# Designs tried in a protein design chat: VH-VL binders against q96il0. Part 8

Target 1, 167 residues: q96il0
Amino acid sequence: APERGAERRDTAPSGVSRFCPPRKSCHDWIGPPDKYSNLRPVHFYIPENESPLEQKLRKLRQETQEWNQQFWANQNLTFSKEKEEFIHSRLKTKGLGLRTESGQKATLNAEEMADFYKEFLSKNFQKHMYYNRDWYKRNFAITFFMGKVALERIWNKLKQKQKKRSN

## First folded at step 9 (VH-VL)

Design A105
Fold by OpenDDE, look of step 11:
Structure A105 (fold): chain C 167 residues (1-167), chain A 120 residues (1-120), chain B 108 residues (1-108)
Amino acid sequence: as target 1 above (167 residues)
Amino acid sequence: QIQLVQSGAEVKKPGASVKVSCKASGYTFTDYYISWVRQAPGQGLEWMGWISAYEGYTNYAQKLQGRVTMTTDTSTSTAYMELRSLRSDDTAVYYCARDQSYLPKGHDYWGQGTLVTVSS
Amino acid sequence: QAVLTQPPSVSVSPGQTASITCSGDKLGDKFAYWYQQKPGQSPVLVMYDDSERPSGIPERFSASNSGNTATLTISGTQAMDEADYYCQAWRSSTAYVVFGGGTKLTVL
């Protein structure tokens, strides 16, 4: 029985951007696109007097971003691997090498690659549906908490105005 | 009802390997990650690693790198954890736990635990 | 992310409020989770996302986060609440899960 080579299950790409904003920034920062997800990370500003509600909102936004980064990093990795396997398999079937006579990487034509894309999309359709569902849920929650924070800020401003009028 | 059912207790000699199974039911197995956590007698919880049930991606604790392998069988909704080169300090109850999708968040469901005893 | 630090033990009288703290570097940036473990049993999630309570967990359980410290609060503590409690978070840089050292709650 041929020893099924222990398929080196690749470690999940640690999708955390190494982008560090300036230490004294009073604003949210947008980093360069992540090398794995191709998404631009946002570094959220932490105010000195952050309320518990503001903190929760920040955490939700950060978690959602990390979730999104991880999802797309994984998808891009999977896509790249399966694409390479598909190309190799098709070239092998055609009796072609992985490299042309000129030493360039052998490629498939657009029609053959169209089959790959169709198959890949079909295979991952359910995964994308779940992603979209979760994306909406998360964004709804974030929007809800944004509203709460806005109300809290308004209320705090009103209280401060009342206190100034009574003095 | 969501359940994680683990394999039975194991007794092993130093240098041996152990493979623990965790069968999941009551939910879509491929939508979640599985974490493995161990607890030595009278000690706290120690995270060992996680595996994505869908992609099969793994992340292991640095302390266990090279000795631990996590796998899944989607056809049977079963996760496996293999620990090699066993030592006496590997004596512990080993738990599988469900994590939320794509992030190692909280563990909402746990297996019953598997006692692994390493003795000469 | 630094190790999560918990007090090794907390004692409370029945009907009183128990508070268990969990402190860690950058814990204010991540959600905290809490687990109850009774002797010979698997851990049970009692709080998630800093302050959310799973279904089936009594209302006497609550949690909050302030800065880099998470706190589990048990109001009207009962004898059945005697257990080990663990806080948990995860590290964004490594995607590692980290547990606190655990706190033994004794109901006197």
Scores: ipSAE 0.613, ipTM 0.844, lowest interface PAE 0.9, mean pLDDT 90

Design A107
Fold by OpenDDE, look of step 11:
Structure A107 (fold): chain C 167 residues (1-167), chain A 120 residues (1-120), chain B 108 residues (1-108)
Amino acid sequence: as target 1 above (167 residues)
Amino acid sequence: QIQLVQSGAEVKKPGASVKVSCKASGYTFTDYYISWVRQAPGQGLEWMGWISAYEGYTNYAQKLQGRVTMTTDTSTSTAYMELRSLRSDDTAVYYCARDQSYLPKGHDYWGQGTLVTVSS
Amino acid sequence: QAVLTQPPSVSVSPGQTASITCSGDKLGDKFAYWYQQKPGQSPVLVMYEDYERPSGIPERFSASNSGNTATLTISGTQAMDEADYYCQAWRSSTAYVVFGGGTKLTVL
């Protein structure tokens, strides 16, 4: 019975960007692109008198960012892995080594790679649809809470003006 | 109605392995993550790990690294948790739970639990 | 591992308000979840995303967050609310789920 090689199911890259902005930042800070997702992380400023609604909005934005980072990190990893496997398989089929006579990494031509991209996109089409669906849902929620926070801020400004007129 | 139905109670000897199943119904199985949580008698909840039902990606608690394996069968909407090299302190009720995102969030639906007893 | 800290027990008289706290490092940056567990039963989600209530959970249940402390509040506590309560959060650095130690609520 051929030992079914235990396909090492790759653990999800735990690569949440460890980038921490300076402690004294009074504004949102944009970090360098993450090495796995290639997305720039945003560190959200926390006001001293943050309202519960503002906190909710901040947490939603943070969660959505982490979701995006994780998704693209995984996609990039999968893409890189499958691309490498495809190249190796095709080179082997051609009777070519992984390295050229000059010692360079052997590559496939543009036409052969076009087949890979087509297959990869087709295979991951459903995953991309799910991503888009969730992206819209999350952004809708964020936009909704942005509106609520805006209204809260307007109301608080009006109350402060009334209190100043009464004194 | 959304349900998670787990396999029955297990009695194992030290050094043995146990595999618990969790069958999901009432929702699209591949849209969610499954977490496994255990509870020793009279103790609190301990998170063991999660698995993506779609991608099959896993993340295990550090304490259980090397001993636990989580898998899914999308054709049957079933999640599996295998724990190896069982010890007496692995005696617990084991729960599967649905997680609502690509990120481990809260667990909105739970299985009924599976008692695993490890005794000499 | 960052631990969520809960009081081991809280006692309240019927009709009074019970408050259960959950404290943890950077809990102010993450959503808190709350679970009720009765003896011999599975945990039930009672609050999510700091202060959202699932359908079917009574309005007497509420939650709030202040800094790194989440609080579950049960107004007009009833005998049926006697249970163990657990807070839970997610850690972005490890993608781990973390539970609090649990709080036994006794209705006297």
Scores: ipSAE 0.484, ipTM 0.808, lowest interface PAE 1.3, mean pLDDT 89

Design A53
Fold by OpenDDE, look of step 11:
Structure A53 (fold): chain C 167 residues (1-167), chain A 120 residues (1-120), chain B 108 residues (1-108)
Amino acid sequence: as target 1 above (167 residues)
Amino acid sequence: QIQLVQSGAEVKKPGASVKVSCKASGYDFTDYYISWVRQAPGQGLEWMGWISAYSGYTNYAQKLQGRVTMTTDTSTSTAYMELRSLRSDDTAVYYCARSIPYKQGDFDYWGQGTLVTVSS
Amino acid sequence: QAVLTQPPSVSVSPGQTASITCSGDALGNKFAYWYQQKPGQSPVLVMYDDTERPSGIPERFSASNSGNTATLTISGTQAMDEADYYCQAWKSSTGYVVFGGGTKLTVL
């Protein structure tokens, strides 16, 4: 009975940085680069008197960050996997083992790897186009809500000044 | 028009397996995730897992780990959900739903549902 | 798994405003989604990203979020709005999706 190779369940990378900011932080914190995405996560501060609009902005920023983390984690994993498969396939075709006589991992030269990069970029071109489109949409939305929050804060400051003048 | 069309109702014995299909149309299949949600009779919605139609990456609910397998066929724009070791409490309507990539909670289109009955 | 808590039922008279709450720790940091389900039908997305309304959903449907509580509001409730309503969120750390227990809206 052929041993059904354990399909390595490529679990989607949990894009959650294990970085925990100090509990008493009143600031946004930037964590170290994530091991999968290589992106630095931001932990957003939650003010005690957060307005619904401020909360919406924070959630949009958080979602966009998580979207980016997941996208790049997945892309990096896919790239690494396909690169390894390409190397193995080419070595096999050359009648070479996966290891050199010195016990080192066999590698392909830069010219051979150039073919891999071209193919990989071509294959993922559409995905990158969609990513870029969505990245702009998300950032425009965030910028728009930043403007709204700024206006809300100005208005609230003006109301407070009027109330202090009336008393 | 965007549509998700599921396979017909199934009757299974305890210990058997069921495989439900969900054929997508009206959009680029690989641009979205497919999630599976079930609903037992008179009960609420229970999320089972999702699959990326592009990468084939899956995420399953902890309760169903080891019993559920989700797959996609990009050539036919069809998603599949297999549930093994069926029990009476697996009797439910099973739904497929479309979601935006990396935004797993936004189910904008749903299949019509597939009734799976597990009876001795 | 994060738990979202909904009232099991809400009753309103025609033309009145219905309010359905959904509470859970995940809602402080994650967007809420709302689904309507009529008997024998598939769920329909009625609100997304806490406050956004899909195309084709009536303007009488609105939603808000405050802290860990999301609220679906149906102004001028009609007989056709009688359904089960589910809130939903997802957890980024696991990618798990969670539903509320559902709320049966009855129009009296």
Scores: ipSAE 0.319, ipTM 0.768, lowest interface PAE 1.9, mean pLDDT 88

Design A54
Fold by OpenDDE, second read of step 10:
Structure A54 (fold): chain C 167 residues (1-167), chain A 120 residues (1-120), chain B 108 residues (1-108)
Amino acid sequence: as target 1 above (167 residues)
Amino acid sequence: QIQLVQSGAEVKKPGASVKVSCKASGYDFTDYYISWVRQAPGQGLEWMGWISAYSGYTNYAQKLQGRVTMTTDTSTSTAYMELRSLRSDDTAVYYCARSTPYKQSYFDYWGQGTLVTVSS
Amino acid sequence: QAVLTQPPSVSVSPGQTASITCSGDALGNKFAYWYQQKPGQSPVLVMYDDTERPSGIPERFSASNSGNTATLTISGTQAMDEADYYCQAWKSSTGYVVFGGGTKLTVL
């Protein structure tokens, strides 16, 4: 009896893209699209004299990026799984095999697939609404901290100019 | 009120399996992740893995890979953790904990814990 | 696995300030989270996102982060604050969660 190969459940690696920028980089780098999320990762530069506020901003940006990567990787996997299940279910209902006589993977027509997409979007609508809400909240927070960092930098520059005038 | 209620204490022999349940209430179960954390007697916290209550997507600690299975039942808002091939060093209190899909990094609510004792 | 290092114990007198450190390479890039665990109880989140306090946690609890070190500070320590404290971080590359070894806070 042939050992049914254990279906390697493709655990979506929580794969922040293994993109590593050059060690001597002084700027943010954008990597290639991640294979699961299809999002381009950003590798954030860490300044030598990073302030606590700058660090917090960087961590917020990093967390938001990882949140986006994980969300879309998971959504894409869920979509792929449900799509495959839908196709198999419909083919079975039609009395059709998973492969054509030519050995090709059996497919559904565009109309049948349109039903899948409608159902999938309907089912995931609330989740997408929550995603969008939280996306705005995160980006608002990031923008707020960007403003704080900008003010801090201005203040530090002014202090340095005053010190130079007093000497 | 948000609550995670776990199944009762278990006593198992080496080589056996244990399945612990965690019933969630007071929130939309499918909007969150469930993590499992264990604590051996007098030891620290050890993360075991997490599961998406929505997609069933799982991530297991490398040490437990192949021995642990996490599942969810959305109809009952219940998470399950099965640990197989039990050893004496698997004796611990097992906790389920909630994390959000938007902030998966921390656990805001915890179950009361389930003591699993592995004894010959 | 990224390891978070904590002192095994900290002792303070009532009314004094307790400080618990957590060190690890992950903390330079990731937020730290803190949990309190009393004997026979489940852990309770006391700090998140390095410096944020959950609702219901007393104001005497604060946290900071500098480089690869997170610090939990309890000002005006009370007898009820005697517990084990765990720091926690998240590893993005694997999605793994890592805990510190825990610190026993004793109020003498």
Scores: ipSAE 0.394, ipTM 0.777, lowest interface PAE 1.4, mean pLDDT 88

Design A62
Fold by OpenDDE, look of step 11:
Structure A62 (fold): chain C 167 residues (1-167), chain A 120 residues (1-120), chain B 108 residues (1-108)
Amino acid sequence: as target 1 above (167 residues)
Amino acid sequence: QIQLVQSGAEVKKPGASVKVSCKASGYTFTDYYISWVRQAPGQGLEWMGWISAYEGFTNYAQKLQGRVTMTTDTSTSTAYMELRSLRSDDTAVYYCARDQSYLPKGHDYWGQGTLVTVSS
Amino acid sequence: QAVLTQPPSVSVSPGQTASITCSGDKLGDKFAYWYQQKPGQSPVLVMYEDSERPSGIPERFSASNSGNTATLTISGTQAMDEADYYCQAWRSSTAYVVFGGGTKLTVL
């Protein structure tokens, strides 16, 4: 029985951007695109007097960002692996080597690659549907909490104005 | 109803390996991560690692690197955890747990636990 | 590894309010999760995302976060609430899950 080679299950790409904003930033910072997800990370500003509601909103935004980064990092990795396997398989079937006579990486034509893309999209269709659903759910929650924070800020401003009028 | 059902108790000698199974039901198995957590007698919870059910990506606790392997079988909705080179201090109840999302956040459902005893 | 710190034990009289704290580096940036574990049983999620309660968990359970400290509060504590409680978070940089040391709640 051929020893089924222990398929080196790749460790999940640690999708956390090592982008560190300046320590004294008073605003949100946008980092360069992450090497795995190709998404730009946002470093959220933490106010000195952050309310519990503001903190919750920040955490939701951060978690959603991390979720999105991880999803696309995984998808891009999977896509790259499956693409490479597809190319190798097709070249092998054609009796072609992985390298051309010039030493360049052998590639498939656009028509052959179209089959790969179609198959890949079909295979991952359900996953993308779930992603979209969850994306909307998360953004709805964030928007809801943004509204709450806005109301809280208005209320706090009104209270401060009343206190200044009574003194 | 969502359930995680683990394999039965194991008794092993030092240096041996153990493989614990966790069968999931009541949800789409491939949509979630599975974490493994152990608890030594009278001690707290110790996270061992997680696996993505769909991609098969793994992340192991540094302490267990090289000794632990997590796998999934999507056809049977079953997760597996293998621990090698067993020692007496590996004696614990081992739990599988479902993570709440595509991130290893929190664990909303737990298996019943599997006692692994390592004795000479 | 960032350690979540919990008090080893908390004692409360029936009907009184119990508070269990969990402190950790950067816990203000991450959601805390809370688990109840009774002797010989699996852990049960009692609070998630700092202050959200799963279905089936009594309303007497609540949680809050202030800075790097999460707090589980049990109002009107009952004898059935005697258990070990664990806080949990995860690290973005490593995707590691981290548990607190656990707190034994005794109802006197």
Scores: ipSAE 0.563, ipTM 0.835, lowest interface PAE 1.1, mean pLDDT 89

Design A63
Fold by OpenDDE, look of step 11:
Structure A63 (fold): chain C 167 residues (1-167), chain A 120 residues (1-120), chain B 108 residues (1-108)
Amino acid sequence: as target 1 above (167 residues)
Amino acid sequence: QIQLVQSGAEVKKPGASVKVSCKASGYTFTDYYISWVRQAPGQGLEWMGWISAYEGYTNYAQKLQGRVTMTTDTSTSTAYMELRSLRSDDTAVYYCARDQSYLPRGHDYWGQGTLVTVSS
Amino acid sequence: QAVLTQPPSVSVSPGQTASITCSGDKLGDKFAYWYQQKPGQSPVLVMYEDSERPSGIPERFSASNSGNTATLTISGTQAMDEADYYCQAWRSSTAYVVFGGGTKLTVL
């Protein structure tokens, strides 16, 4: 029985965006769109006096960003691969070559591609549901901690003003 | 009180399968993920995978891919872990654990553990 | 797989402060969790999300993070604190859980 070669699931390279902001940055930096996910990475600034709440918020944002980058990188790769396979299979079935007489890549018409999109969406429906659920949960948590950090900052400003009035 | 109660100890031969159960109580079962963690005698903790109790989504450790299956029964608030093609190095205490949040992160509650012994 | 590295053992005298470190790649961007395990018992969560303490865990337990290193600190260590301690994190990209190798804390 031929050993069915374990199809190496091409794990999308963990495309850690090599975007490195300047060392002296005192603010968040937005990088160019990642080549795999097409999402713009954010490099979060770490203040010298980062509060525990600010740190928690930063970590939540960082984890969520990495999660999103990986998800969309994988989805885009899968989509591109399956799209190419679909086109090739359909052209072959039609007895058409992969290239036109003019040397251009042969393409399918919009109607034929509509079938691909429908099938792709159907196949990945559960995965998208999972993604959406987790996206909402993560963003809810982030928003909640943003509120807490905002309140903390207000309180700290008030305390500083009181101390300045007492001196 | 939140509790996870696991099935009893199992003795299996190499090549056999084992299915361990974990009954949850004291919380809304469908709101959380269940993780499975094993510990070989005298060794550290090894994460096996997690399952969403509501959707049934699973994520397995790469080392166990193809041999492990996790399932849930929402009607009985019970999680199951099946490990196939057992080997001697699968001898361990197996734990179910509830994830602390709706996401697979830390584990706030643990089962009592199930000893699985694989011997010829 | 990201590996979390812990010292295999730490020894302290009663009343002294014990420190257990956990180091890992990009741990500074992730939350660390800590578990206590006594012989023949299930692990117990003692710290979550780097520095949060579950209800019922004594105040002598604290945790911090610096860069890619998480630290569990036990102030005024007692004989009952003798146990194995494990750090844990998760990977956002794969949603994998990763444990450290564990640290045996001995109270001399």
Scores: ipSAE 0.350, ipTM 0.757, lowest interface PAE 1.6, mean pLDDT 88

Design A67
Fold by OpenDDE, look of step 11:
Structure A67 (fold): chain C 167 residues (1-167), chain A 120 residues (1-120), chain B 108 residues (1-108)
Amino acid sequence: as target 1 above (167 residues)
Amino acid sequence: QIQLVQSGAEVKKPGASVKVSCKASGYTFTEYYISWVRQAPGQGLEWMGWISAYEGYTNYAQKLQGRVTMTTDTSTSTAYMELRSLRSDDTAVYYCARDQSYLPKGHDYWGQGTLVTVSS
Amino acid sequence: QAVLTQPPSVSVSPGQTASITCSGDKLGDKFAYWYQQKPGQSPVLVMYEDSERPSGIPERFSASNSGNTATLTISGTQAMDEADYYCQAWRSSTAYVVFGGGTKLTVL
């Protein structure tokens, strides 16, 4: 029985953008698209007097961003690998080489590629459903904490106004 | 109820390999990652790596690179951890733990642990 | 490798408040998790996302974060709370999980 070579399961791309904003930024910074996920990372500003609720919100937003980056980095990697495998397999079946006579990469026609896309979407349908579910849950949590932070800020402003009137 | 059930204790010689299994139940296996953590006698917790149950992507601790292999079988909801070229300092209780999807978050469920003893 | 630092041991009398600290670089940017481990048992998650409590964990357990220091607080400490406690976080750059060195809580 031929030893099925242990297919080197590729390590997950570390989908964390190494984008570092300028140290003196007092605002949220949007970086260039990540090379793996194609998503633009946001570096969140940290206020000097960050409240525990503000910190929680920031951490939730950061984690959700990292989650999203990791998901799409993995998805894009999987898509690229499966696409390449599909093209290679179809070319081989047709008795065609991987390169044309001109030295260009051999490609499949639009109809053949449509079959790939349909199959890929079907295969990954459940994964996308789970992604969407989690996306809504995370955004709901973020929105909830945004509301809490807003209320906290209003309350703090009111307290400061009262203290100024009492002096 | 969510459970992670690990294989039994192992005794190995130096230079040998060990493969520990972790069977998951009570949840959708493919929605989560599995992490492996070991604990030497009287020592703290040491993270070994994680595997995505769905994609099969892995991330190993640098110290164990080249010696550890993690795999999953989605049909049986089972994770596997193989450690090769065993040394005396690999003597530990090995735990599998469930981690949230796509990120190595906290471990909410743990296996019972598998004692691996490496003795000449 | 950024190490999470915990005190090796903490001692409290029954009914007193125990505090266990965990300090690490960039811990202010990441959530901390806390585990309780009793002798011969698997670790149990007692706090997640800095201050959230899993179902079944007593209300006497709480956690907070200030800057790069996470703190586990056990109010009204009981004899049954004697255990090793570990903090945990993860690194976004490598996706590595990192544990603290652990703290032995003794109830005197």
Scores: ipSAE 0.616, ipTM 0.848, lowest interface PAE 1.0, mean pLDDT 90

Design A80
Fold by OpenDDE, second read of step 10:
Structure A80 (fold): chain C 167 residues (1-167), chain A 120 residues (1-120), chain B 108 residues (1-108)
Amino acid sequence: as target 1 above (167 residues)
Amino acid sequence: QIQLVQSGAEVKKPGASVKVSCKASGYTFTDYWISWVRQAPGQGLEWMGWISAYEGYTNYAQKLQGRVTMTTDTSTSTAYMELRSLRSDDTAVYYCARDQSYLPKGHDYWGQGTLVTVSS
Amino acid sequence: QAVLTQPPSVSVSPGQTASITCSGDKLGDKFAYWYQQKPGQSPVLVMYEDSERPSGIPERFSASNSGNTATLTISGTQAMDEADYYCQAWRSSTAYVVFGGGTKLTVL
């Protein structure tokens, strides 16, 4: 009985970019595209006197970024796997091997691949809808906190000016 | 109402395997991840791993690697956790918990827990 | 050892304010979550994203973060608040969930 190869259930790629900006940076840094998500990570600057609101905003931004990285890393992995499976299935149906006579990886034509893309998009449509919904929610929250932080900064500047006038 | 209902208590011998189920209801099962957390008697919470209900992606705690398998059945909205090569120190209450999708965020809903006793 | 450090116990009198701390490396970069667990019961989420309350959690529960320390505060502590409290975060590098060691809150 052929030993059913234990399908290595691929662990989700821990797609956290190890991009580290210079320690003395006073601004946000953008890293190279992540190898799994193809998204460019942002390293957010941490002010020395970060307020609780600023910290919350930073955490929201960071979490949203990580959410995006993880989503697209998983999507790209799923896409790659399903694409490979599709190709193998179609080649098998055609009675073709996985390699050409020249030893190259056998490929499908553009028309056949178009079918794959349509099917893939159809299958993942709901997932993408949920992603978009969550994306808007997250960005709305971020924008809201950006406003709060802006107001806080204005207020703090006004207080400082009043204190300087009173001395 | 959102609910996670787990299978009943299990008594196992050392070296055996146990499979605990967690049936989810009241929400779209495929939109969330399921984490498994255990608690030994009188001890704290120990995270075991998570599974994405839709994709089936898993991430296991390093301590449990090779011994734990998490699966989901989307047709029944049920998550499963199998722990193999059981030891006495695996005696614990095992919880399934819902976490937000795509990130291992906080767990907003928990199962009632499943006691697994490993005794000779 | 728990990556998040909590005091093993906190005692308060009824009506007083209880404070439970949770400290961990890079906790300032991640949201903290808090759970209440009563004997023989499942954990219940009481605070999420450092300072947000789930529906049904009393307003006497609050949380804050300062640097790498998260704090759960219970104002006007009641006898019913006696429980174990756990903080939780996750690691971006591994996507592991991490719990604190837990704090037993006793209402004397």
Scores: ipSAE 0.567, ipTM 0.833, lowest interface PAE 1.1, mean pLDDT 90

Design A84
Fold by OpenDDE, look of step 11:
Structure A84 (fold): chain C 167 residues (1-167), chain A 120 residues (1-120), chain B 108 residues (1-108)
Amino acid sequence: as target 1 above (167 residues)
Amino acid sequence: QIQLVQSGAEVKKPGASVKVSCKASGYTFTDYYISWVRQAPGQGLEWMGWISAYEGYTNYAQKLQGRVTMTTDTSTSTAYMELRSLRSDDTAVYYCARDQSYLPKGHDYWGQGTLVTVSS
Amino acid sequence: QAVLTQPPSVSVSPGQTASITCSGDKLGDKFAYWYQQKPGQSPVLVMYEDSERPSGIPERFSASNSGNTATLTISGTQAMDEADYYCQAWSSSTRYVVFGGGTKLTVL
């Protein structure tokens, strides 16, 4: 029995956006697209007097962003690998080399690639459904905490106005 | 009910390998990550690595790079951890734990632990 | 690698409030998780996302975060709460999980 070579299970792409905003930034910063996910990371501003609710909201937003970055990084990696395997398999079946006579990478026609896309979408349909579900849950939570933070800020402004009227 | 059931205790010689299994039940196995954590006698918890059950992607602690391999079998909802080139300081209880999807967050469910003893 | 620092031990009298701290660089940017471990048992998640309590965990357990310090608070501490407690976080850059050194809670 041929020893099925231990398929080197690839390590997860480290989603380290190397984008570092200026240390003295008082605003959220949007970085360049990540090389793996193609998503633009947001660096959230941290206020000096951040409330516990503001901190919770920031952490939720940051975690949701990291979740989204990881999902799309993995998805893009999987897509690229499966696409390459599909192309190689089809070329081999046709008795074609991986390179044309001109030295260019051999490609499949649009019809053959349409079959790949259909199969890929079908195979990953459930994964996308779960992603969408979790995306809505996370955004709902973020929106809820945005509301709480807004109310807290209003209340704090009212208290400050009352204190200024009493003095 | 969600459960993680691990294989039984192992006794190994230095230089040998051990493979511990963790069978998951009560949830969709492919929706979560599995982390492995060990605890030497009288010591704290040490994270070893995680594996994605769906994609099979792995991330190992730097200290264990080259000696540890994590795998999953989705057909049986089972995770495996192999540790090679065993040393006396690898004597520990080894735990599998469930992580949330796509992020190594917290561990909400744990296996019962597997004692691995490395002795001459 | 990020390090989470806990006191090695905390002692409390029955009915008093126990507080266990966990300090780490950038812990203000990440959620903290807390685990209880009794002798010969697996760890049990007692708090998640800084201050959320899993189902089945008593209300006497609470947690908070201030800056880079997470705190587990046990109000009205009982003899059954005697255990080792571990804080945990993760790194977004490395995707590593990190545990604190653990705190032995003794109920005197």
Scores: ipSAE 0.687, ipTM 0.875, lowest interface PAE 0.8, mean pLDDT 90

